# Ledger of designs, part 13: VH-VL binders against Lon protease homolog 4, chloroplastic/mitochondrial (LON4)

Target 1, 223 residues: Lon protease homolog 4, chloroplastic/mitochondrial (LON4), of Arabidopsis thaliana (Mouse-ear cress) (q9m9l7r79to301)
Amino acid sequence: VIALPLPHKPLIPGFYMPIYVKDPKVLAALQESRRQQAPYAGAFLLKDDASSDSSSSSETENILEKLKGKELINRIHEVGTLAQISSIQGEQVILIGHRQLRITEMVSESEDPLTVKVDHLKDKPYDKDDDVIKATYFQVMSTLRDVLKTTSLWRDHVRTYTQACSLHIWHCLRHIGEFNYPKLADFGAGISGANKHQNQGVLEELDVHKRLELTLELVKKEV
Below, E stands for the ipSAE of ESMFold2; O stands for the ipSAE of OpenDDE; V2 stands for 0.75 times the mean of E and O plus 0.25 times the DockQ between their complexes.

## First folded at step 1 (VH-VL)

Design xb4 (framework fv_alextatug)
Fold by ESMFold2-Fast, scan of step 1:
Structure xb4 (fold): chain C 223 residues (1-223), chain A 122 residues (1-122), chain B 110 residues (1-110)
Amino acid sequence: as target 1 above (223 residues)
Amino acid sequence: EVQLVESGGALVKPGGSLRLSCAASGFTFSDAWMSWVRQAPGKGLEWVGRIKSYTDGGTTDYAAPVKGRFTISRDDSKSTLYLQMNSLKTEDTAVYYCTTGEYLWDYYMDVWGKGTTVTVSS
Amino acid sequence: QSVLTQPPSASGTPGQRVTISCSGSSSNIGNNYVSWYQQLPGTAPKLLIYDNNKRPSGVPDRFSGSKSGTSASLAISGLRSEDEADYYCGTWDSSLSAYVFGGGTKLTVL
């Protein structure tokens, strides 16, 4: 799949993310993917370096235009997200996150844009009737309800969620009780005030109980 | 003030079918989640199922004992809730209550009708 | 039998305070808000408490609810003869995807 670098935060499954693609070769490749009814790409967070923490969006975009092939693959996290290309309007591309991916190898070393071979990641098997995992799930749920009712941090983040939560907060409150364990962990991380490294850690965690624990830590900080 | 009036309760044989109705007034029916709750003679309350408003997806949920046999539906133009009961068993004998389902922090039954009696026996 | 456990009976004399317990698990009371319903003899149930401790209009403040962990309680202060009824706790159960009631408590005013 085409590897799209993300400078500021990872794409969490279930969320929308607008990106701006200035490279005409990358943009043309994404348009062609949509025409072929294979409207998917991989979205991968850029690794930190000393300059990244203080860079502006325009400076980051200039850096992204310079990173090609082997240089780019060495600068992105190995684990990312399968991104559906929902729309393309000018340079703006809207991505929808679906599931975790891991880069296995680079397909094209000479061509631009970077194309990678990926494994589609699955959550490690878990016993949904395990009382300990169940208890963690319910703590996440309870804490999220408190966060959604008592703080404004959710306003901008919840708008980017693809389910009922994108409409109004009260619809979101009704429906989060129906979320399975992985979906709740991802949702909580995505609406939290977590930094990009914390969100990347959640994305990389395939043990459902550990992922719920990571999310619980993030959402507890908001109350 | 809200009023719910159940009807359709009858004596039916095991394996039979019956349709219950609930006529609603005094509120905007189309915005409400609606539920059925039953009570066997001398026993406690048992939730049967619910139907969400069209705006909230119009989906249904059922308690395990009735899943696959009972169907909840609604007609918002008539402000009427229905319970279609198939493959009736003697343990389905109960008073059936229509309720409005409310959601503030969590789901609960707000207003209750007076109930309609279903008896399943030979 | 019932997913939520209540004592089958409770009793008191006029003016006393009685409490009715409701015990569940993390999938129901532990994660969700609890409601209480009053059923007077020969009548339909009526909502008495919702969202753990809130009263609908018309319910006197001598009725109160509380929740701690996986248990909830209904307290009735200044007990009156007209409080003689069956009382049910109820909540959503996330593992069953269903609303569950307690088995009910028959309150007798002596």
Scores: ipSAE 0.000, ipTM 0.447, lowest interface PAE 14.2, mean pLDDT 83

Design xb5 (framework fv_alextatug)
Fold by ESMFold2-Fast, scan of step 1:
Structure xb5 (fold): chain C 223 residues (1-223), chain A 126 residues (1-126), chain B 110 residues (1-110)
Amino acid sequence: as target 1 above (223 residues)
Amino acid sequence: EVQLVESGGALVKPGGSLRLSCAASGFTFSDAWMSWVRQAPGKGLEWVGRIKSYTDGGTTDYAAPVKGRFTISRDDSKSTLYLQMNSLKTEDTAVYYCTTDTYYEFGSGSYYMDVWGKGTTVTVSS
Amino acid sequence: QSVLTQPPSASGTPGQRVTISCSGSSSNIGNNYVSWYQQLPGTAPKLLIYDNNKRPSGVPDRFSGSKSGTSASLAISGLRSEDEADYYCGTWDSSLSAYVFGGGTKLTVL
């Protein structure tokens, strides 16, 4: 799949993200993927570098234009997200997150745009009837209901969620009650004010109970 | 308190053009998927098309009979949905309803017209 | 003709139970949730059932929905004169990339 670097935050499954693709070769490759009915790419968060920790947003944009092939693969996180290419309008590309991916290797023939081989990741099996996991799930659910009712967060963050939250807070509250454990953990992390490292940690955590615990810490800070 | 008010319906000649408007209130319009549904006199409901929210890509879909002739657009700053109708035919005579739609994917895909306006009448005749 | 097939009419007396069927294919009812809409004479349609069997606030429990395979059904118990209306099923059709309605069923009470 084509590897797209994300400078500011990871793409969480269920969310969409506008990105701006200034490289005409990358943009053309994405347009071709949509034309051939393979409208998918991998979206991977850019790693922090000690020499660029204080970079401005404009400096980050310049760095993305310079990173290619082997240099780029060394600068992105190994775990990312399968992204559906929903639309392309000029330089703006709208991505929809579907599933977690792990880079296995670079395709040696492809450097521009960077193409990688990936494994589709699955959550580790869990017992949905385990009382401890169930308790954590209900705490996350309760905290999210409070956040959505008492803050304007649903307007600013929930709007980027493609499932269940398209219209009104009532529909969002109703539908999240039907979320399974992994989906609730992803949703809660994605709407929280978590930094990119915290959200990347959620994305990398395949143990459902641990992921719910990480999400609970993030959403509790919003009330 | 969610309310949709259509306007712009008129008598137009075949081959003419007309723009319908739908004013929305009582919800965050910019987050909503919106559609147009029509109903010819004495006939059933026919979906015309939809427009997704900007965050869901802002893309449009159209039913085959109107594709290439009708365009759906939105102005989120005015909380208003539009239907631009070109090359009108007598078969386009109908009451046109705007709707605010619920969409989600949880196992199976769900898409339905949650709230409906009261409609505006378009008559295409000479 | 409509993509989803409904009987053109149905009838019952007050207090009776009536059912309205809706038949489709794997690209619509077989793959997606079904909704039902009620249209009282001279009014706009109103959402009556969504997600096969869920009721919006304000819809009495006399109305219920079900789905099996590529068919759906609307049941109205304790029929009342105010239930006289046109009823439409609807769902997304994945092959058409369009929302499709049934042809409608005119329910007559009495």
Scores: ipSAE 0.000, ipTM 0.431, lowest interface PAE 16.4, mean pLDDT 81

Design xb6 (framework fv_alextatug)
Fold by ESMFold2-Fast, scan of step 1:
Structure xb6 (fold): chain C 223 residues (1-223), chain A 122 residues (1-122), chain B 110 residues (1-110)
Amino acid sequence: as target 1 above (223 residues)
Amino acid sequence: EVQLVESGGALVKPGGSLRLSCAASGFTFSDAWMSWVRQAPGKGLEWVGRIKSYTDGGTTDYAAPVKGRFTISRDDSKSTLYLQMNSLKTEDTAVYYCTTSDYWEGYYMDVWGKGTTVTVSS
Amino acid sequence: QSVLTQPPSASGTPGQRVTISCSGSSSNIGNNYVSWYQQLPGTAPKLLIYDNNKRPSGVPDRFSGSKSGTSASLAISGLRSEDEADYYCGTWDSSLSAYVFGGGTKLTVL
């Protein structure tokens, strides 16, 4: 898959993410993927040296456009997200996150666009009837319900979620009651105000109970 | 900020009628379940009834003392809840609260308005 | 004629732990989730606890709820003067197809 570097945050499964692709070769490759009915790419968070913060978004994106091949693969996290290319309008590309990916090898050392071979990651098996895991799930649910009703910022974040939550918050509150454990963990992390390293940690965690625990800590910080 | 503002409370004679309104703001009213709760002077809370959202069937439920006399309705285009009170009795004298109500595992009264006072006396 | 029974009053001193009981039957507390409401003098009620033991945002953790069989309890630790209020339990009654409240407990902080 084409490897798209994300400078500011990882793409969480279930969410829309607008990105701006200024490299015409990358943009052309994405347009061709959509034309060929293979509208998918990999989205991978860019690694930091010592600081997690970017001083300038525009300057970071300009630097990112210069990274090619081996230099780019060494600057992105190994675990990322399978991204559906929902639309392309000028330089704006709308991605939809589907599942976790792990880079296994680089297919080409060409300067553009970076293409990688990936494994599609699966959650570790878990006992959904385990009382401890179930308790954590309901704590996440309870906290999400409370903060979605009380804070306008989370309401704006919910609008980026793909499952019928962008129109009505009350509909979203009822709908998330049907989420399985992994989906609830991803949803909670995605709407939280967590920094990119915390969200990357959630994305990398294949143990469902641990992922729910990570998400619970993130959503509790918003209360 | 979720706000509920009740209005329409008045002094009425036994056998009379009155309609209360509740103006909602700060949330998507059309998706919310809404309830009325009352409190007689110096007494405890008494649930009057509820109305579900259209997507959940739009059905109503009432406490036995008001069933057949009171009707709960909603106008989602105006974000307004109504309580139509007919055949009023002196024991209907109370402060009437509008509440948002919802559920995950259980049904409960979430956000409450400040109330509107209804007095039924001869 | 409350179907849920609460003591009419309770009292404590600052810093003390107090508990308020709520007793029902199988058609209400026994098979449904319990909520608790706080009503400060001259104000509208406020949700304190929902689904037996969960706190809404902004409610301190010194307030806790529990349920066992057909009874529920509200516990208030580290009592403060501002906790002086009326407290109500509430739940759905499946046989009545109605939500029912307890008679209320007036908590006095001495």
Scores: ipSAE 0.000, ipTM 0.436, lowest interface PAE 14.7, mean pLDDT 83

Design xb7 (from xb1 with heavy chain D101E Y102L D104S S105Y S106G G107H; framework fv_alextatug)
Fold by ESMFold2-Fast, scan of step 1:
Structure xb7 (fold): chain C 223 residues (1-223), chain A 124 residues (1-124), chain B 110 residues (1-110)
Amino acid sequence: as target 1 above (223 residues)
Amino acid sequence: EVQLVESGGALVKPGGSLRLSCAASGFTFSDAWMSWVRQAPGKGLEWVGRIKSYTDGGTTDYAAPVKGRFTISRDDSKSTLYLQMNSLKTEDTAVYYCTTELYSYGHYYYMDVWGKGTTVTVSS
Amino acid sequence: QSVLTQPPSASGTPGQRVTISCSGSSSNIGNNYVSWYQQLPGTAPKLLIYDNNKRPSGVPDRFSGSKSGTSASLAISGLRSEDEADYYCGTWDSSLSAYVFGGGTKLTVL
């Protein structure tokens, strides 16, 4: 898959993310993928550099244009998201996250654009009837319901990032009520005000109970 | 088709009371969040307050200058929004607009549809 | 006084591009979506832009919005005489638990 570096935050499964692709070679490759009925790419968060200053946004955008091939693969997180290419309009590409990926290797001589081989990640098996995991799930659900009912900011974030919540708060609340444990953990993290490192941590956590615990910590900070 | 019609504006003495009404048509009123916005003569827009739909808790929020004096309520069976104004002051003189905040086609951070306004004058 | 700061006036000639700024803080523009409202003389305000940069049906594409940090801008391209109006920015303020408007900008087409 083509590896798309994300400068500011990871793509969480279920969420929409607009990105701006300035590199004509990358943009052309994405357009070709859509034409070939394979409208998918990998979306990977860019790693922080220890020497970075408070002007990191400008520096990060420069890095996206300069890094190619092996240098780029060393600057992105190994775990990312399978992204559906929903639309391309000028430089703007809309991505929809589907599932977690891990980079296994760089495809030889794929410097422009970077192409990687990936494994699709699977959650570790868990007992959905375990009382402790079930209790954590209901705490996350309860906290999200309360936050979504009482704050317009959280509702606006949900509407912006997921199509399921674009109609009405009642439809959103009913929809999330039917989420399984992994999906609720991803959703809660994605709508939280968590920084990119916290969201990347949720994306990388394959133990469902631990992922729910991480999400609960993030959503509690918003109330 | 979507319409808001305000009524009840009048000349009132300081310390008096007045109730404004807003009749809504062309949309599902019970699902909408509703707001009041006012504009003093020759001045800018000032948000007065809002009321959420019943399904979203039916709670109200008010701007500081009117808190404790004004009350917003709604009657979904009549598709009507109300603003009860008590202890009126000369600085409450303004055109009062009824507005919708529709979630289904936009976020609840903007005034989607506006009525034509009703004028309240507080003067001795 | 207004919580959001706009210039009190702006002007341009027909066909030119005019930009109106709106400055706030982290509790309002920094964390919330910005809307813009147009008020023609003697009329009620009308929604012009919502969600920072989106247009309702019927609003020409010569009107555009943008947001960066704690500031927002309204741009009007191909300025016309009928664009002469008062323009207001607005957003939710989380610290006040209230919707706040800018002081308004009177646009004059010279």
Scores: ipSAE 0.000, ipTM 0.402, lowest interface PAE 20.3, mean pLDDT 80

Design xb8 (from xb1 with heavy chain D101R Y102G D104Y S105F S106G G107S Y108G; framework fv_alextatug)
Fold by ESMFold2-Fast, scan of step 1:
Structure xb8 (fold): chain C 223 residues (1-223), chain A 124 residues (1-124), chain B 110 residues (1-110)
Amino acid sequence: as target 1 above (223 residues)
Amino acid sequence: EVQLVESGGALVKPGGSLRLSCAASGFTFSDAWMSWVRQAPGKGLEWVGRIKSYTDGGTTDYAAPVKGRFTISRDDSKSTLYLQMNSLKTEDTAVYYCTTRGYYFGSGYYMDVWGKGTTVTVSS
Amino acid sequence: QSVLTQPPSASGTPGQRVTISCSGSSSNIGNNYVSWYQQLPGTAPKLLIYDNNKRPSGVPDRFSGSKSGTSASLAISGLRSEDEADYYCGTWDSSLSAYVFGGGTKLTVL
């Protein structure tokens, strides 16, 4: 799959992400994938310098353009998201996140855009009737219901590919009530005001109970 | 369609304060870095400052002439950018433009889309 | 004053090629991407070139940019009367932690 670096935030499964692709080679490759009914790419968050400050923002952007092949693969997180290429309008590309991926190897060091082989990740098995996990799930659900009912802060922060949350809060509340444990954890993280590293942590957590716990911490802070 | 609409420009006395607003539409505001650029009458462009997206830390940077006097903030729930101007000087007289930097793979920092501007006049 | 140096004026005749220079230092042009902006009389500026040499959609291919060392250049081929405008280069300056513009070049066609 084509590996798309995301410097600003990871793509959470179930969410839209508009990106603007000005590299003609990357844009052409995405257009070709979409035309051939293989409208998927991998979206991977760029690793940040832990000590980075405001003066390095332009340097970070310049580094992104300079990174090719092996250098690029070493500067992106290994775990990312399978992204459906929903639309391409000029330079604007709409991505829809579907599931977690892990990079296993680079196809070729000299190819542009970077192409990688990936494993599709699965959640670790869990007992959906476990009382402790179930209690955490209901805490996340309860907190999200409060956030959705008492504030509109999330409205401009999240675009999901489900239409229910765009119509009315009550339809959204009903819709999320149908979410399984992993989907609720992902939804809650995406709605929260979590920074990119916190959301990357949620994305990387394959233990469903731990992922729900991480999400609960994020949604309790409310955005 | 990406649109930016500035407002709040006015005539202010030296030492006064003023807050400018910029209403954004047509893009995911919370993902965008936003900037203010000004232009004095008959003069060139001068960058005022920027604010990064919340996910990138929400940090601000300012040009030396305005550091300590101007504050940039954003309200992502309202898709609105603000410029709080304090201790205004006659040298601050200019048209103030709201700008956005769209996210582009491999791109440097620049002013992608510009509003039409709002005029600030500092005069006794 | 401006940190980036541009000639204050440039001129050409219809159909000709005109080049506008922009000179800086290692802390700005030398280490960062250069953009160019066009400002038609009485209007807000518009992005003309980004990332040294790339064009936004809607910008004609007769506009091109280049960068070498600490200098950048904007070339306008097949010059037309509607190209009369002020042109500004701009880039991030790492030492100032600020974006800097050139002083602007007023392009006159005839």
Scores: ipSAE 0.000, ipTM 0.436, lowest interface PAE 18.9, mean pLDDT 81

## First folded at step 2 (VH-VL; framework fv_mosunetuzumab)

Design m1e (from mb1 with heavy chain S55E; at its last look DockQ between E and O 0.04; V2 from the best seeds 0.00; counts 0 for: pae E 13.0 > 2, placed apart)
Fold by ESMFold2, look of step 2:
Structure m1e (fold): chain C 223 residues (1-223), chain A 120 residues (1-120), chain B 112 residues (1-112)
Amino acid sequence: as target 1 above (223 residues)
Amino acid sequence: EVQLVQSGAEVKKPGASVKVSCKASGYTFTDYYIHWVRQAPGQGLEWIGWIDPYEGGTKYNEKFKGRATLTADTSTSTAYLELSSLRSEDTAVYYCARDYYDSSGYFDYWGQGTLVTVSS
Amino acid sequence: DIVMTQSPDSLAVSLGERATINCKSSQSVLYSSNNKNYLAWYQQKPGQPPKLLIYWASTRESGVPDRFSGSGSGTDFTLTISSLQAEDVAVYYCQQYYSYPTFGQGTKVEIK
């Protein structure tokens, strides 16, 4: 897959994310992938360094355009998200997040854009009827319902989700009852005020109960 | 074309109630919140509350809780503000306004306003 | 409660000159997750409802002349009319929508 670095936040499964691709070679590769009806890439959060916390968004975008090959692969987290290329309009690319990926090796060292081999990660099996995990799931759901009912700030967050809550927050209340356990964990983390490291931690956690616990901590701060 | 058309001016005595209507057209009524904002003569704007026409959820400015009631009739695409126990300081123009589709609080369309006069 | 304070309360500006209106919030209206300022500006002419001019502090609503611009971040915001026209005589309001809506007290703009 083509490895797309994300400078500011990870792509959470189930969410849309616009990105801007200024490197014409990368843009052309993404367009070719869509043309061949293989419209997927890997989206990986950039690792922090001392200058990233103090730099502007524009500076990190310029660095992203210039990083190639081994320099880029060493600067991205090894766990990311399978990204569907939903649309390309000029330099804007709309990604839809699917399942977690782990980079296994680099493929195109001498060529631009960076291409990697990945493992598609699976959530660890869990018993949805276990009393402890079930209680955690309903705690997350109850907390999210409270947040969604009481604040208007979540409208921007829910509009980036792929389900039918994009225009109206009350539609989201109906849909969260339909989520399975990992989807609820991902949704809660994605709409929380969590920093990119907390969201990367949720993305990397394959134990569904632990992921729900992480998400519960994040959404409780919004109540 | 989005329109919010409000009912006509009202004159009321102190202690009475008033019900102002706001008929929406040109969009899917249940997809947007309707807010109510008032403006006393020569004064600024004061938010009263909102209603979600889809599920009937409401939120009120605490100043008006207990006196203001927001309702919506989806069959007629009409929102209503009812204000009870009127007093002279309730004299104002009352506006309905539509919440912008991807945000929770700025208003892209406003009704023409309804003057409510409370005089003894 | 987020209190919005405008300055000045009124101002008189010659035709074609720049008008500047300030708005200060009692707390930040910048939302870190999307990096947007939840701040709008409205124009209200006598006998008319408010008209949306600017949202997200600096984004101009469609159909609004480019002489209107918004700037600022966090707690301090400015509406600028670069070349005042006769039809711009109005009261201007800032409004935050970070939490439930509150409005500034208004700034009346008149021709000098």
Scores: ipSAE 0.000, ipTM 0.451, lowest interface PAE 13.0, mean pLDDT 82
Fold by OpenDDE, look of step 2:
Structure m1e (fold): chain C 223 residues (1-223), chain A 120 residues (1-120), chain B 112 residues (1-112)
Amino acid sequence: as target 1 above (223 residues)
Amino acid sequence: EVQLVQSGAEVKKPGASVKVSCKASGYTFTDYYIHWVRQAPGQGLEWIGWIDPYEGGTKYNEKFKGRATLTADTSTSTAYLELSSLRSEDTAVYYCARDYYDSSGYFDYWGQGTLVTVSS
Amino acid sequence: DIVMTQSPDSLAVSLGERATINCKSSQSVLYSSNNKNYLAWYQQKPGQPPKLLIYWASTRESGVPDRFSGSGSGTDFTLTISSLQAEDVAVYYCQQYYSYPTFGQGTKVEIK
């Protein structure tokens, strides 16, 4: 897949993310992917040395333009997200986050665009009927309910940037058939005001219970 | 006012099926899970399962898996419990209840109950 | 499943006297992260569905008289009626919702 660097936030599964791609070669590659009915890329958060929290958006973009090929691969996290290319309009690319990925190999012979082999990551097995994980789930749900009730901004954000549901996101997060613990964990993290490192930590956590715990801590800060 | 109104009493033979309805009013039907609980005569309360009216997701007590089917009609704000392969032990009052705390919580509103009698 | 056990099975109390019902869970229903007990109490009168009295072990539902109180934590819980009234004659149930819902076997409260 084409590896797309994300400067500010990792792409959380289930979320939309608009990005700007200035490199015409990368854009062309993304467009080609869509034409070939493989509208997917890998989205990977830049490491801290690649982006400064204090940097302006313009500075960050400039840095991104300079990072290509082998240099880029060394500056992104190994774990990212399968990103569906929803649309391309000019330089704006809309990504939809799917499952977690891990980079295993650099494939591209050219410096740009960066193409990598990836493993699709799966959650570790868990007992969905375990009382402890269920309790944690309830806590996350409860906290999210409070957050969504008190902060209209978050509701708007969810409405705009979530894949699951456009209008009734809270209800959609209620589990179909079974408790969907991993999606809840991802959702909570995605709507939280957590920094990129914390969000990356959630993305990398394949233990569903632990991921829920992480999410719980993040959403508690929003209340 | 929140209300859950259930269908009338049923008398069935062993091996038959019964379908009980629960019509919700006074609130947004899709905002809350609906649970079903039964109570045999002179006995305690037994949880059957829940349904999410919004997406149709369900969870069942293992005891009833394969025999109980929960459905919801959002157009009529009505939840349904269908129980098949009825036995004498299934004789009970069946309640629908609204879950105030999502998924598996406590129940703030109950239907009036539906007596299902299974007899040969 | 978490098993809920109430005691006693029946209780006769004089009008105006205190009624105490105990409920034990086979596992703790206290969640350490929020320090809340996932325990509810219901009142059921003959021919009626259960009525919610207490949730989170000690919080009274709206409209419930203050003579009803819930206490306890972890695995041991108590419903107390401080001064029994005639209208309080009913069967009372505890219910945990830490896991999938399970109920106690019920306690019948009668007037002595």
Scores: ipSAE 0.013, ipTM 0.522, lowest interface PAE 8.5, mean pLDDT 86
ESMFold2 (binder alone), look of step 2: mean pLDDT 93; pTM 0.951

